# VH-VL binders against q9nrl2r1430to1533: the designs that were tried, part 13

Target 1, 104 residues: q9nrl2r1430to1533
Amino acid sequence: GGVHELSAFEQLVVELVRHDDSWPFLKLVSKIQVPDYYDIIKKPIALNIIREKVNKCEYKLASEFIDDIELMFSNCFEYNPRNTSEAKAGTRLQAFFHIQAQKL
Below, E stands for the ipSAE of ESMFold2; O stands for the ipSAE of OpenDDE; V2 stands for 0.75 times the mean of E and O plus 0.25 times the DockQ between their complexes.

## First folded at step 28 (VH-VL; framework fv_iluzanebart)

Design w1 (at its last look DockQ between E and O 0.68; V2 from the best seeds 0.00; counts 0 for: pae E 5.9 > 2)
Fold by OpenDDE, look of step 28:
Structure w1 (fold): chain C 104 residues (1-104), chain A 122 residues (1-122), chain B 107 residues (1-107)
Amino acid sequence: as target 1 above (104 residues)
Amino acid sequence: EVQLVQSGAEVKKPGESLKISCKGSGYSFYDYWIGWVRQMPGKGLEWMGIIYPGDSDTRYSPSFQGQVTISADKSISTAYLQWSSLKASDTAMYFCARHDWYPSDSYYFDYWGQGTLVTVSS
Amino acid sequence: EIVMTQSPATLSVSPGERATLSCRASQSVSSNLAWFQQKPGQAPRLLIYGASTRATGIPARFSGSGSGTEFTLTISSLQPEDFAVYYCQQYDNWPLTFGQGTKVDIK
């Protein structure tokens, strides 16, 4: 498409991606590097996927958008122990998200 | 419409450096892996490596590790393949291609560039 | 690396006939197998992914089957535009690897 003003969802995704703790969430986990990941996580999701859904206007309600973001974090905490860098990053990013989501 | 447009054909001599490009459009360039595939004259396809423009995560085939450099500039939706010193054996068609990630992180190529012919001869 | 072996090297068939192409992996790749079509002077085109899922816009006459180490691409009724080279590719483990290709030409 052409140049357009970012929606609230688009803006929030941009902010999440730019966050220092976004690295575990930018793209899907590699099933080659983590062979058991998709045996455990049945609804994989990442910020690149969420961004595409936003761009395609697939979110009609803020709750749908929020649900996907929360799923992303839930997946992280389900697979990663609390003491991992991924889980720690997720905890911080989720806290940031909860603050920003109040603006939706 | 998703498109990958590669730079034009190159004629080089052994020892010269080269950097070819692949520009993506019609999609979020930084949100998809993009890879390079070599095809020597009359031969099959060879996976060289991939890069994720969003964070510059780069992975090489062992056969091409240290032989080429893959990079990307997400600000202009462009991926690069470069040689510091070409050899005659580098003569080939080089394709860039996007990796789809649906429904999971799957590494199959769903869109391809038109190819860049590189000829290296004395 | 996982070696992908295609057979036959060349398959000669008449228009309207069934074409069966084989791809074998040196070790299991589960269903992480894709098929590509390449015509002279063109880039490859994705036909099948996940061993059996047709890519968008691919005619129904193309079908993929198999899992583990044995895979098959079937063209139920060969059309003139189907004469080309076909490649399989595994994406189950690093490095990603292609088969050497099967050329489908006119009998």
Scores: ipSAE 0.760, ipTM 0.919, lowest interface PAE 0.6, mean pLDDT 95
Fold by ESMFold2, look of step 28:
Structure w1 (fold): chain C 104 residues (1-104), chain A 122 residues (1-122), chain B 107 residues (1-107)
Amino acid sequence: as target 1 above (104 residues)
Amino acid sequence: EVQLVQSGAEVKKPGESLKISCKGSGYSFYDYWIGWVRQMPGKGLEWMGIIYPGDSDTRYSPSFQGQVTISADKSISTAYLQWSSLKASDTAMYFCARHDWYPSDSYYFDYWGQGTLVTVSS
Amino acid sequence: EIVMTQSPATLSVSPGERATLSCRASQSVSSNLAWFQQKPGQAPRLLIYGASTRATGIPARFSGSGSGTEFTLTISSLQPEDFAVYYCQQYDNWPLTFGQGTKVDIK
């Protein structure tokens, strides 16, 4: 993998952040605004954390990177009912992610 | 090295507008909340509000809601504090500061700008 | 709004002695409490976060303790450079609030 693979991860995260439906995922859900979130979601993660992990070369395998992104979506669907704006945005962004990941 | 560099001191008259700046470097500017803190002469610290430059999510202290505008331009790694009409009571030192959020949702200030002294007098 | 109350307002301590600063919250803030040092003419500096975790580069003589509503900053052997005003800050709820400060004078 090396530097080329890590550059591809960064590019993919940038594309996710730029997507219109990224708004629920840009940063960790605020405990202040949503106090019960961390009672339900035990492995919180967001795009800013994933980008930091890419920048620090913490992903050794592509599967680790993909697992974190899928965890991000799984958390969204676990916490948010299907009909919410958050869950709908998650569905659309996840579909976009799968398309972008195929281009690697 | 994380640095926050603020614009220079200002001497203004009541009724004038003002926009002061805070430029961040040495870190991913758009991934960190930036807060503004007022310190009136001889007084303590007051949290005014914060902005997340990544999405412009902006939160104000109730005491400052409608009194100032907090904004950011992530393309030049700069946050702003703005008054449309200054009052003599706005005379104070204004600090910008970065909130550390990693790895958990936290809002303590880890790096501070040097401060901008704003003096408003007739 | 969570009111943070610091005591004493001013503390005079001889070099080498222990300084103990108190911070009380009007309601529980768990361990979401930070301490800052501010010297005259300077920006504040982070000392402690999470009530007890020392920030990078802060000497071991600074320690924090407490949880819930009562918190303490201790300087175990006061040095001449420790002359400053010290602030606590809660980050458990909006708005974020500071205590009014404790001025530490070195006799």
Scores: ipSAE 0.108, ipTM 0.747, lowest interface PAE 5.9, mean pLDDT 90
ESMFold2 (binder alone), look of step 28: mean pLDDT 91; pTM 0.925

Design w2 (at its last look DockQ between E and O 0.07; V2 from the best seeds 0.00; counts 0 for: pae E 14.6 > 2, placed apart)
Fold by ESMFold2, look of step 28:
Structure w2 (fold): chain C 104 residues (1-104), chain A 122 residues (1-122), chain B 107 residues (1-107)
Amino acid sequence: as target 1 above (104 residues)
Amino acid sequence: EVQLVQSGAEVKKPGESLKISCKGSGYDFTDYWIGWVRQMPGKGLEWMGIIYPGDSDTRYSPSFQGQVTISADKSISTAYLQWSSLKASDTAMYFCARHDWYPSDSYYFDYWGQGTLVTVSS
Amino acid sequence: EIVMTQSPATLSVSPGERATLSCRASQSVSSNLAWFQQKPGQAPRLLIYGASTRATGIPARFSGSGSGTEFTLTISSLQPEDFAVYYCQQYDNWPLTFGQGTKVDIK
């Protein structure tokens, strides 16, 4: 998309970062703190990386942006059991994202 | 219909090289891991290693690290198991098998190839 | 690596009777446990995954149970086609490992 879509992507990422449940997603998971994460999750991604890609205009289609956000949630649910704080936060943030994504 | 079709039986001598193949069809080859399993005559199953053809991420059992090469050519939906120098102890049946859909965290084999018998004798 | 130990090595059972196969992991694998059947000259086939979920097309006489380190495959009312070798496999952590197998043969 054009400049309006990039502004919308930036605003949506900012709203995700500001959300109370963003804490598991702000930066890539630490291999030191979570040694097996990168043995399980093959396509890691986080909000700081997505925001940088928006800032550098690396998304050519809205679907590419949405795919990265959904990958972020999919990784969370793949790694974390449903009863964990991380998975619960992911569920709530994903619901918020779906509401906001209707505006794209 | 998901199918894994392996190359035919091989009779080789010690010191020779060999590359056997596993062709996947009926699914998106790049979205599933392909593993290799050895079964020596009269013995059980041994996991050798696994490859994700989408990006060639490859993991080996410690027992097979440096002993074989696992690779894939996604343009022809084919995975490979390769030896640079066969030993008589490599005589076995070799199976390829598919794991569940990526990004699933389930690494059990849902579809299996028919097996390739490799016989290495002087 | 996680060692999977199956017992018994051989189980003799009459047709129509129940077979109970055990699989023990050297450390917890949660429910990340699969069971396979292999007949002579054939590739293995998946029976159970997630410790207790039957794979598509597997008859109801096959059931799995357990979690952590102790797992059981039960075959109620054995049929002639069920005489085979059965393997458990953990997929909780790398490397993936199989048990050594339990042969179920006719008594």
Scores: ipSAE 0.000, ipTM 0.561, lowest interface PAE 14.6, mean pLDDT 88
Fold by OpenDDE, look of step 28:
Structure w2 (fold): chain C 104 residues (1-104), chain A 122 residues (1-122), chain B 107 residues (1-107)
Amino acid sequence: as target 1 above (104 residues)
Amino acid sequence: EVQLVQSGAEVKKPGESLKISCKGSGYDFTDYWIGWVRQMPGKGLEWMGIIYPGDSDTRYSPSFQGQVTISADKSISTAYLQWSSLKASDTAMYFCARHDWYPSDSYYFDYWGQGTLVTVSS
Amino acid sequence: EIVMTQSPATLSVSPGERATLSCRASQSVSSNLAWFQQKPGQAPRLLIYGASTRATGIPARFSGSGSGTEFTLTISSLQPEDFAVYYCQQYDNWPLTFGQGTKVDIK
């Protein structure tokens, strides 16, 4: 990694957060509102957590960063049926991410 | 270092409006829930509500729903608690506090402000 | 709402002795239970979360146990700085609720 990679991760997270379809991913799913979520999803993650890891320089490789983002989407598609607003948003945001990730 | 700094003590009369503040620093303000807790004189802690500054998602205790308004301005890392019309019974210490979310979405307070004393009397 | 009941209301303990505080939930809160310490004129301080996990910087003499509806905070050897009011808090369901507190004072 390095300072330049860190900056690239920061910028990409900012772009993801600002995207119109980021709303399902900004923070962790509430286990109070969705009691079975964490019985199904064993590695929960969200953009706020990913941002924290970026800020703490926990990503040494772009692949590690990408893996967490892909995990975030994987969790969404695992829990949410395809016809849900969450899954549809995830599909669009993931497509955006894949385009932006090519710049890493 | 994570810090929450609240606005100063308030002395008000019944019927007056009030807005107190809580400024966060040492962390990304937008990425953590921040809540308000009331403590009346000589009494215990009462959860009032929380807000997620990142998207302004707000949750209230039924006891405080419609009685207060919780808001946040993420551009200045500040959360607010406000009353449109104070009552004598609103006299209390008010704490803001950050909710930790590790390792899952949890709602326990890991950092607290110093408290704001609100006194309402005729 | 889930009612949290702490006992005893006041616990008188001598320095160096073991202190045991109880917290009961009106319904199961799983392990979604936190303990706080509050001293006069100060904000509460997080001691335990997840029923049994010590927060960062909390001395080893503090320990939490329990699940479901019965929880215990134990101070193995009470230190002078431990005299305070202790609160439990559930975060298993809305609204979040605190116990009424247990005051630990000098015997």
Scores: ipSAE 0.781, ipTM 0.924, lowest interface PAE 0.6, mean pLDDT 95
ESMFold2 (binder alone), look of step 28: mean pLDDT 91; pTM 0.926

## First folded at step 29 (VH-VL; framework fv_iluzanebart)

Design x1 (at its last look DockQ between E and O 0.06; V2 from the best seeds 0.00; counts 0 for: pae E 13.9 > 2, placed apart)
Fold by OpenDDE, look of step 29:
Structure x1 (fold): chain C 104 residues (1-104), chain A 122 residues (1-122), chain B 107 residues (1-107)
Amino acid sequence: as target 1 above (104 residues)
Amino acid sequence: EVQLVQSGAEVKKPGESLKISCKGSGYSFTDYWIGWVRQMPGKGLEWMGIIYPGDSDTRYSPSFQGQVTISADKSISTAYLQWSSLKASDTAMYFCARHDWYPSESYYFDYWGQGTLVTVSS
Amino acid sequence: EIVMTQSPATLSVSPGERATLSCRASQSVSSNLAWFQQKPGQAPRLLIYGASTRATGIPARFSGSGSGTEFTLTISSLQPEDFAVYYCQQYDNWPLTFGQGTKVDIK
């Protein structure tokens, strides 16, 4: 670990986590509670995973960071029908992300 | 370096309340589940429950549901285990531990606190 | 709950010898099985996860195998520091459960 300066990626993750519609994305879907999830979603990801990658400096390009965030939303929309609370939250959070990502 | 530091040993009487703590450092506290494990004297490990500090999602073992309360204060990177009324049978070592979550979901414990000994006797 | 049963309860082995520990699940846990080592007065230490993957810093003499309901922890050549109690733990379903432990002591 250690202390480091807050990067643009770190700040954006913080803002995403603090958003009211972040609840479906804070952590990975439980295999125990949703047994078929990982049969459908082959590249699972969540904000806690993305934050870990940021903390480990695994993102060398903004495009790599953006790709992971978009993957997170893509997974949500692939698994959840449009009328679900998860999908609706994802739609709103993704819109927020697209605005914030312009600052990168 | 990831560390979990637990509060000190407790000596209590039956009927008393107790709250022990586990402070995490060296990692993003809100992004990993923290669990509690009981080990009675000379016995094995017993899973009690876990909490995700990021949203306070909490899961209990049926054996401990309603018997204890697991909570977390993410502002100080601390998880708690508490009893409203201790019993002599609560005498045990209590460990907190982090569940590995990266890069994939896992509910095994990769880092452990040093343990808190709780002794309950008349 | 899924009951984890370890055998034997106690395993006496000489230094340098192979130690084989068994863990059985009452129902399939796929590969969601971890092994822990605990020495007296210490917290448990993670050895194996995913049934067969060694945790960081764990010596190569430790290996895990199995899937479904039958699992094995093998210590290829027992070292003095390996005498301890070993626990398996499933994380395939709620509640998470541990085996009762196998004590590895000196023959």
Scores: ipSAE 0.780, ipTM 0.922, lowest interface PAE 0.6, mean pLDDT 95
Fold by ESMFold2, look of step 29:
Structure x1 (fold): chain C 104 residues (1-104), chain A 122 residues (1-122), chain B 107 residues (1-107)
Amino acid sequence: as target 1 above (104 residues)
Amino acid sequence: EVQLVQSGAEVKKPGESLKISCKGSGYSFTDYWIGWVRQMPGKGLEWMGIIYPGDSDTRYSPSFQGQVTISADKSISTAYLQWSSLKASDTAMYFCARHDWYPSESYYFDYWGQGTLVTVSS
Amino acid sequence: EIVMTQSPATLSVSPGERATLSCRASQSVSSNLAWFQQKPGQAPRLLIYGASTRATGIPARFSGSGSGTEFTLTISSLQPEDFAVYYCQQYDNWPLTFGQGTKVDIK
C-alpha cells in the first residue's frame, strides 16, 4: 500500500492498543518469564511489531495486515486455554477487531 | 525497580572515538526499545535514534543517520551510543530512555538514565 | 517531520498560582502527546502521556488536555519543586519530536 491504506492500518492498530483487552498483545511474551512459549509458538507477533511493519510499509495488501492480526489472536488461543484471562481478553479484542476491520 | 544506569562523564578531543553505555535492570531488557536523546548546552531535547535489543532493530533520526552508531548487547542488558570521530559540536548531555511502541498507552519515554556528559574540546 | 511548538518560552509564576503551558503540533498527533519535567542537572521525568493521563506517582495538580494539534499542561497550584523546564513530545509518527521547552520560573 499507499499512504491512505497506511493511515487506515495505523488507525486500526491505535484503536486495538487503546482497547481495555489489549494488555496481553502489546509486546512479545518474555522468553525469560515464559520459557516454553517460543517452543510452542513458532511465529510470534504482537501489536508493537505490527505497528512497525505498518510504519515500514511492509504490508502490500490489507489481507496481509489482517493475517498478522489474526495470527496474533491464533497464537493467544493456541498457547492459552480458553478459560484463562489472556484467552478471554483475546476473544473480546478479536471481536472488536472484526468490527473495525469491516471499515478497511 | 526499573533502572537505566549510564556510563560516566567523558572528556575527549576532536577525532577520537567514544562508546557510552546504558545498562537496564528491573525489567525484561529485550522487550522494550531503548532510545538516545541529546541535549546540547542550554538547548532542548533531540531524539537521536532507538534500538529494540531483542532483534537489534535500529532506527535513526534523519539528523543523526550516519553520525552515530546505536547498538545493544542483550546478554548484559546494555545499550550503546558510539562515535567513530568526535567533533566539538558533539559536546552535550546524552540520555538513554526506555519506551514502548504503542502511542496511546506506552509509546513514550517512561524511564530515563541519569545522563552522560560528553565534552569534546581541542 | 512533525514540528512541536511550545509557548510561552518562559513563564514567571508565583508559588500557589496556576500555570498554563501550550504545545502546538504542525499536524495532528491525535492524543499521542507526552509532557516531561526537567530540573537543572537531572533527567527528564514523565508527567503526562496520552495527552491527559498522569504517569504513576504524578500529583493531581498536573493535568493535561487537548487533542489533534493543540495541547495544554496545567499546574493548578504551583509548588516550589515545580519550577523547571517542561517539554511536550509527540509519539504519533517517526521521527519522534520534542517541543523546545517552556521554562517555569519564580516571579
Scores: ipSAE 0.006, ipTM 0.545, lowest interface PAE 13.9, mean pLDDT 86
ESMFold2 (binder alone), look of step 29: mean pLDDT 91; pTM 0.927

Design x2 (at its last look DockQ between E and O 0.42; V2 from the best seeds 0.00; counts 0 for: pae E 9.2 > 2)
Fold by ESMFold2, look of step 29:
Structure x2 (fold): chain C 104 residues (1-104), chain A 122 residues (1-122), chain B 107 residues (1-107)
Amino acid sequence: as target 1 above (104 residues)
Amino acid sequence: EVQLVQSGAEVKKPGESLKISCKGSGYSFTDYWIGWVRQMPGKGLEWMGIIYPGDSDTRYSPSFQGQVTISADKSISTAYLQWSSLKASDTAMYFCARHDWYPSDSYYFDYWGQGTLVTVSS
Amino acid sequence: EIVMTQSPATLSVSPGERATLSCRASQSVSSNLAWFQQKPGQAPRLLIYGASTRATGIPARFSGSGSGTEFTLTISSLQPEDFAVYYCQQYDDWPLTFGQGTKVDIK
């Protein structure tokens, strides 16, 4: 973790947030709207939380940052059937992420 | 530094409309929920509702559903609380506060505005 | 909705003594509980989050404990500036709810 890694994490999160398919991932899933979500997903995570962890310099290794983003997609695919709008958005955003992450 | 600055005190009559504001600075405004809390004179704190400015997801306490409108203008980092028709019982101090829904990630009401006193008298 | 009940309503304690404030939830809120201090004429101030974690800048004399339905705020050695009303608040489920407050008077 030096200055270059923090800037790269920040840049990648900004790119993910701005992507058209980020809408399922901007904030944590609402327990009220989706009552069983937290019974199924035990390690919830979202882009706003990841962005805050970047802002607070909480990631010490690029692998920790990548793991949180991959966890976000894994949660989406575990909870949502593949034919849902959420899972389709996740597939497209994950593909975008993989391209951008190669630049780290 | 994180700051929430609210609009100034208001003196209104019953039946008038009112929109008070809460401007956030020093953080990514669209990435945090903004909540509104009422405190009637000499009474405790009451959660009114919240908004996520990033997508305008808005939630109300049942006691305030249909009584107020919570909104945000993310282009100027400002959240609003609005009444279409004030009642004398709306006389109170109104706080905005930044918080998060997440059960275990350390986000909650961590920064508060200074409060806006609203007095409704006829 | 989850009802938060604080006790006592008023707590009179001498400076230098220990103050213990209780908060009970009508359902389990796990550790999703915060404590706030509010002095007259001021906005509330966050003291404790996650039931037991002190917020940045909060003196070590403030500590929180509990999980599930029963929670405690302890002030280990009351200072003159600790005269205030204290609120607990759960953030486990909608609607978000506060306790009614405990007023700490310096005896």
Scores: ipSAE 0.006, ipTM 0.671, lowest interface PAE 9.2, mean pLDDT 88
Fold by OpenDDE, look of step 29:
Structure x2 (fold): chain C 104 residues (1-104), chain A 122 residues (1-122), chain B 107 residues (1-107)
Amino acid sequence: as target 1 above (104 residues)
Amino acid sequence: EVQLVQSGAEVKKPGESLKISCKGSGYSFTDYWIGWVRQMPGKGLEWMGIIYPGDSDTRYSPSFQGQVTISADKSISTAYLQWSSLKASDTAMYFCARHDWYPSDSYYFDYWGQGTLVTVSS
Amino acid sequence: EIVMTQSPATLSVSPGERATLSCRASQSVSSNLAWFQQKPGQAPRLLIYGASTRATGIPARFSGSGSGTEFTLTISSLQPEDFAVYYCQQYDDWPLTFGQGTKVDIK
């Protein structure tokens, strides 16, 4: 493989992954453990998928990258009630993301 | 190009410990599950377990729970399978393989290591 | 666990002929079913996932069908390189399980 500088998107994904509240978002929800998840969530996405898209240079615009991140949070809040650990973590991580996204 | 390269063949005696490795390259190692599959001589494939290197989430087949340990070192993009005390019945080919997540959370293997032959005999 | 049963154990087919392999699950696995090909001395290769989707680079002569408990892998015209052992695998529930395999050999 080649060596390249981290893009702003790559760096932001790294920061999101390292955040304490990233645990619900690191990978896709297991349909084995949550059988009804994919009946409700039609556009599943997680940080590992977003990182893959970044690595493949699939984001041409910052808005596209932001849309995927917001979709990730939207999915979380759609499926998880507000009082769940997942939703609470999502709320905090999204706030962090909004601050970091201003640098894009 | 995605590649999984496993450590070399092992010849051991019953009671000995063993740790074999699987190094991933050509992709983001922390972002895909890695599984281990056993194939005894002349037999079929047996799922042993999987690990997500990103958070070390690990799942075992009940048949292998407590019999082996699956781990990963994401700093060197390497997954491990280890025994504390080998038995003759552990003689087999062991494959590591990556799990794809497309189009949803899926546990099928899209890339495989070349296999590690483990022979345990007195 | 979900038991996957393949049939037949051995399938003898002439080159150019159609090969049909069956895989049955002890309970429904929806479409969470994959097919693998393994040649002697090699690692398995993914052929089909989601019961009917060909993996990247897999020839069109390979096709998968079925849902629930009954699945079929079809090779429309067997090529010399297709003689191998084929495995199905469910990923609908823990633990993940493979069928015992079907050996496709030359008639």
Scores: ipSAE 0.799, ipTM 0.926, lowest interface PAE 0.6, mean pLDDT 95
ESMFold2 (binder alone), look of step 29: mean pLDDT 91; pTM 0.926

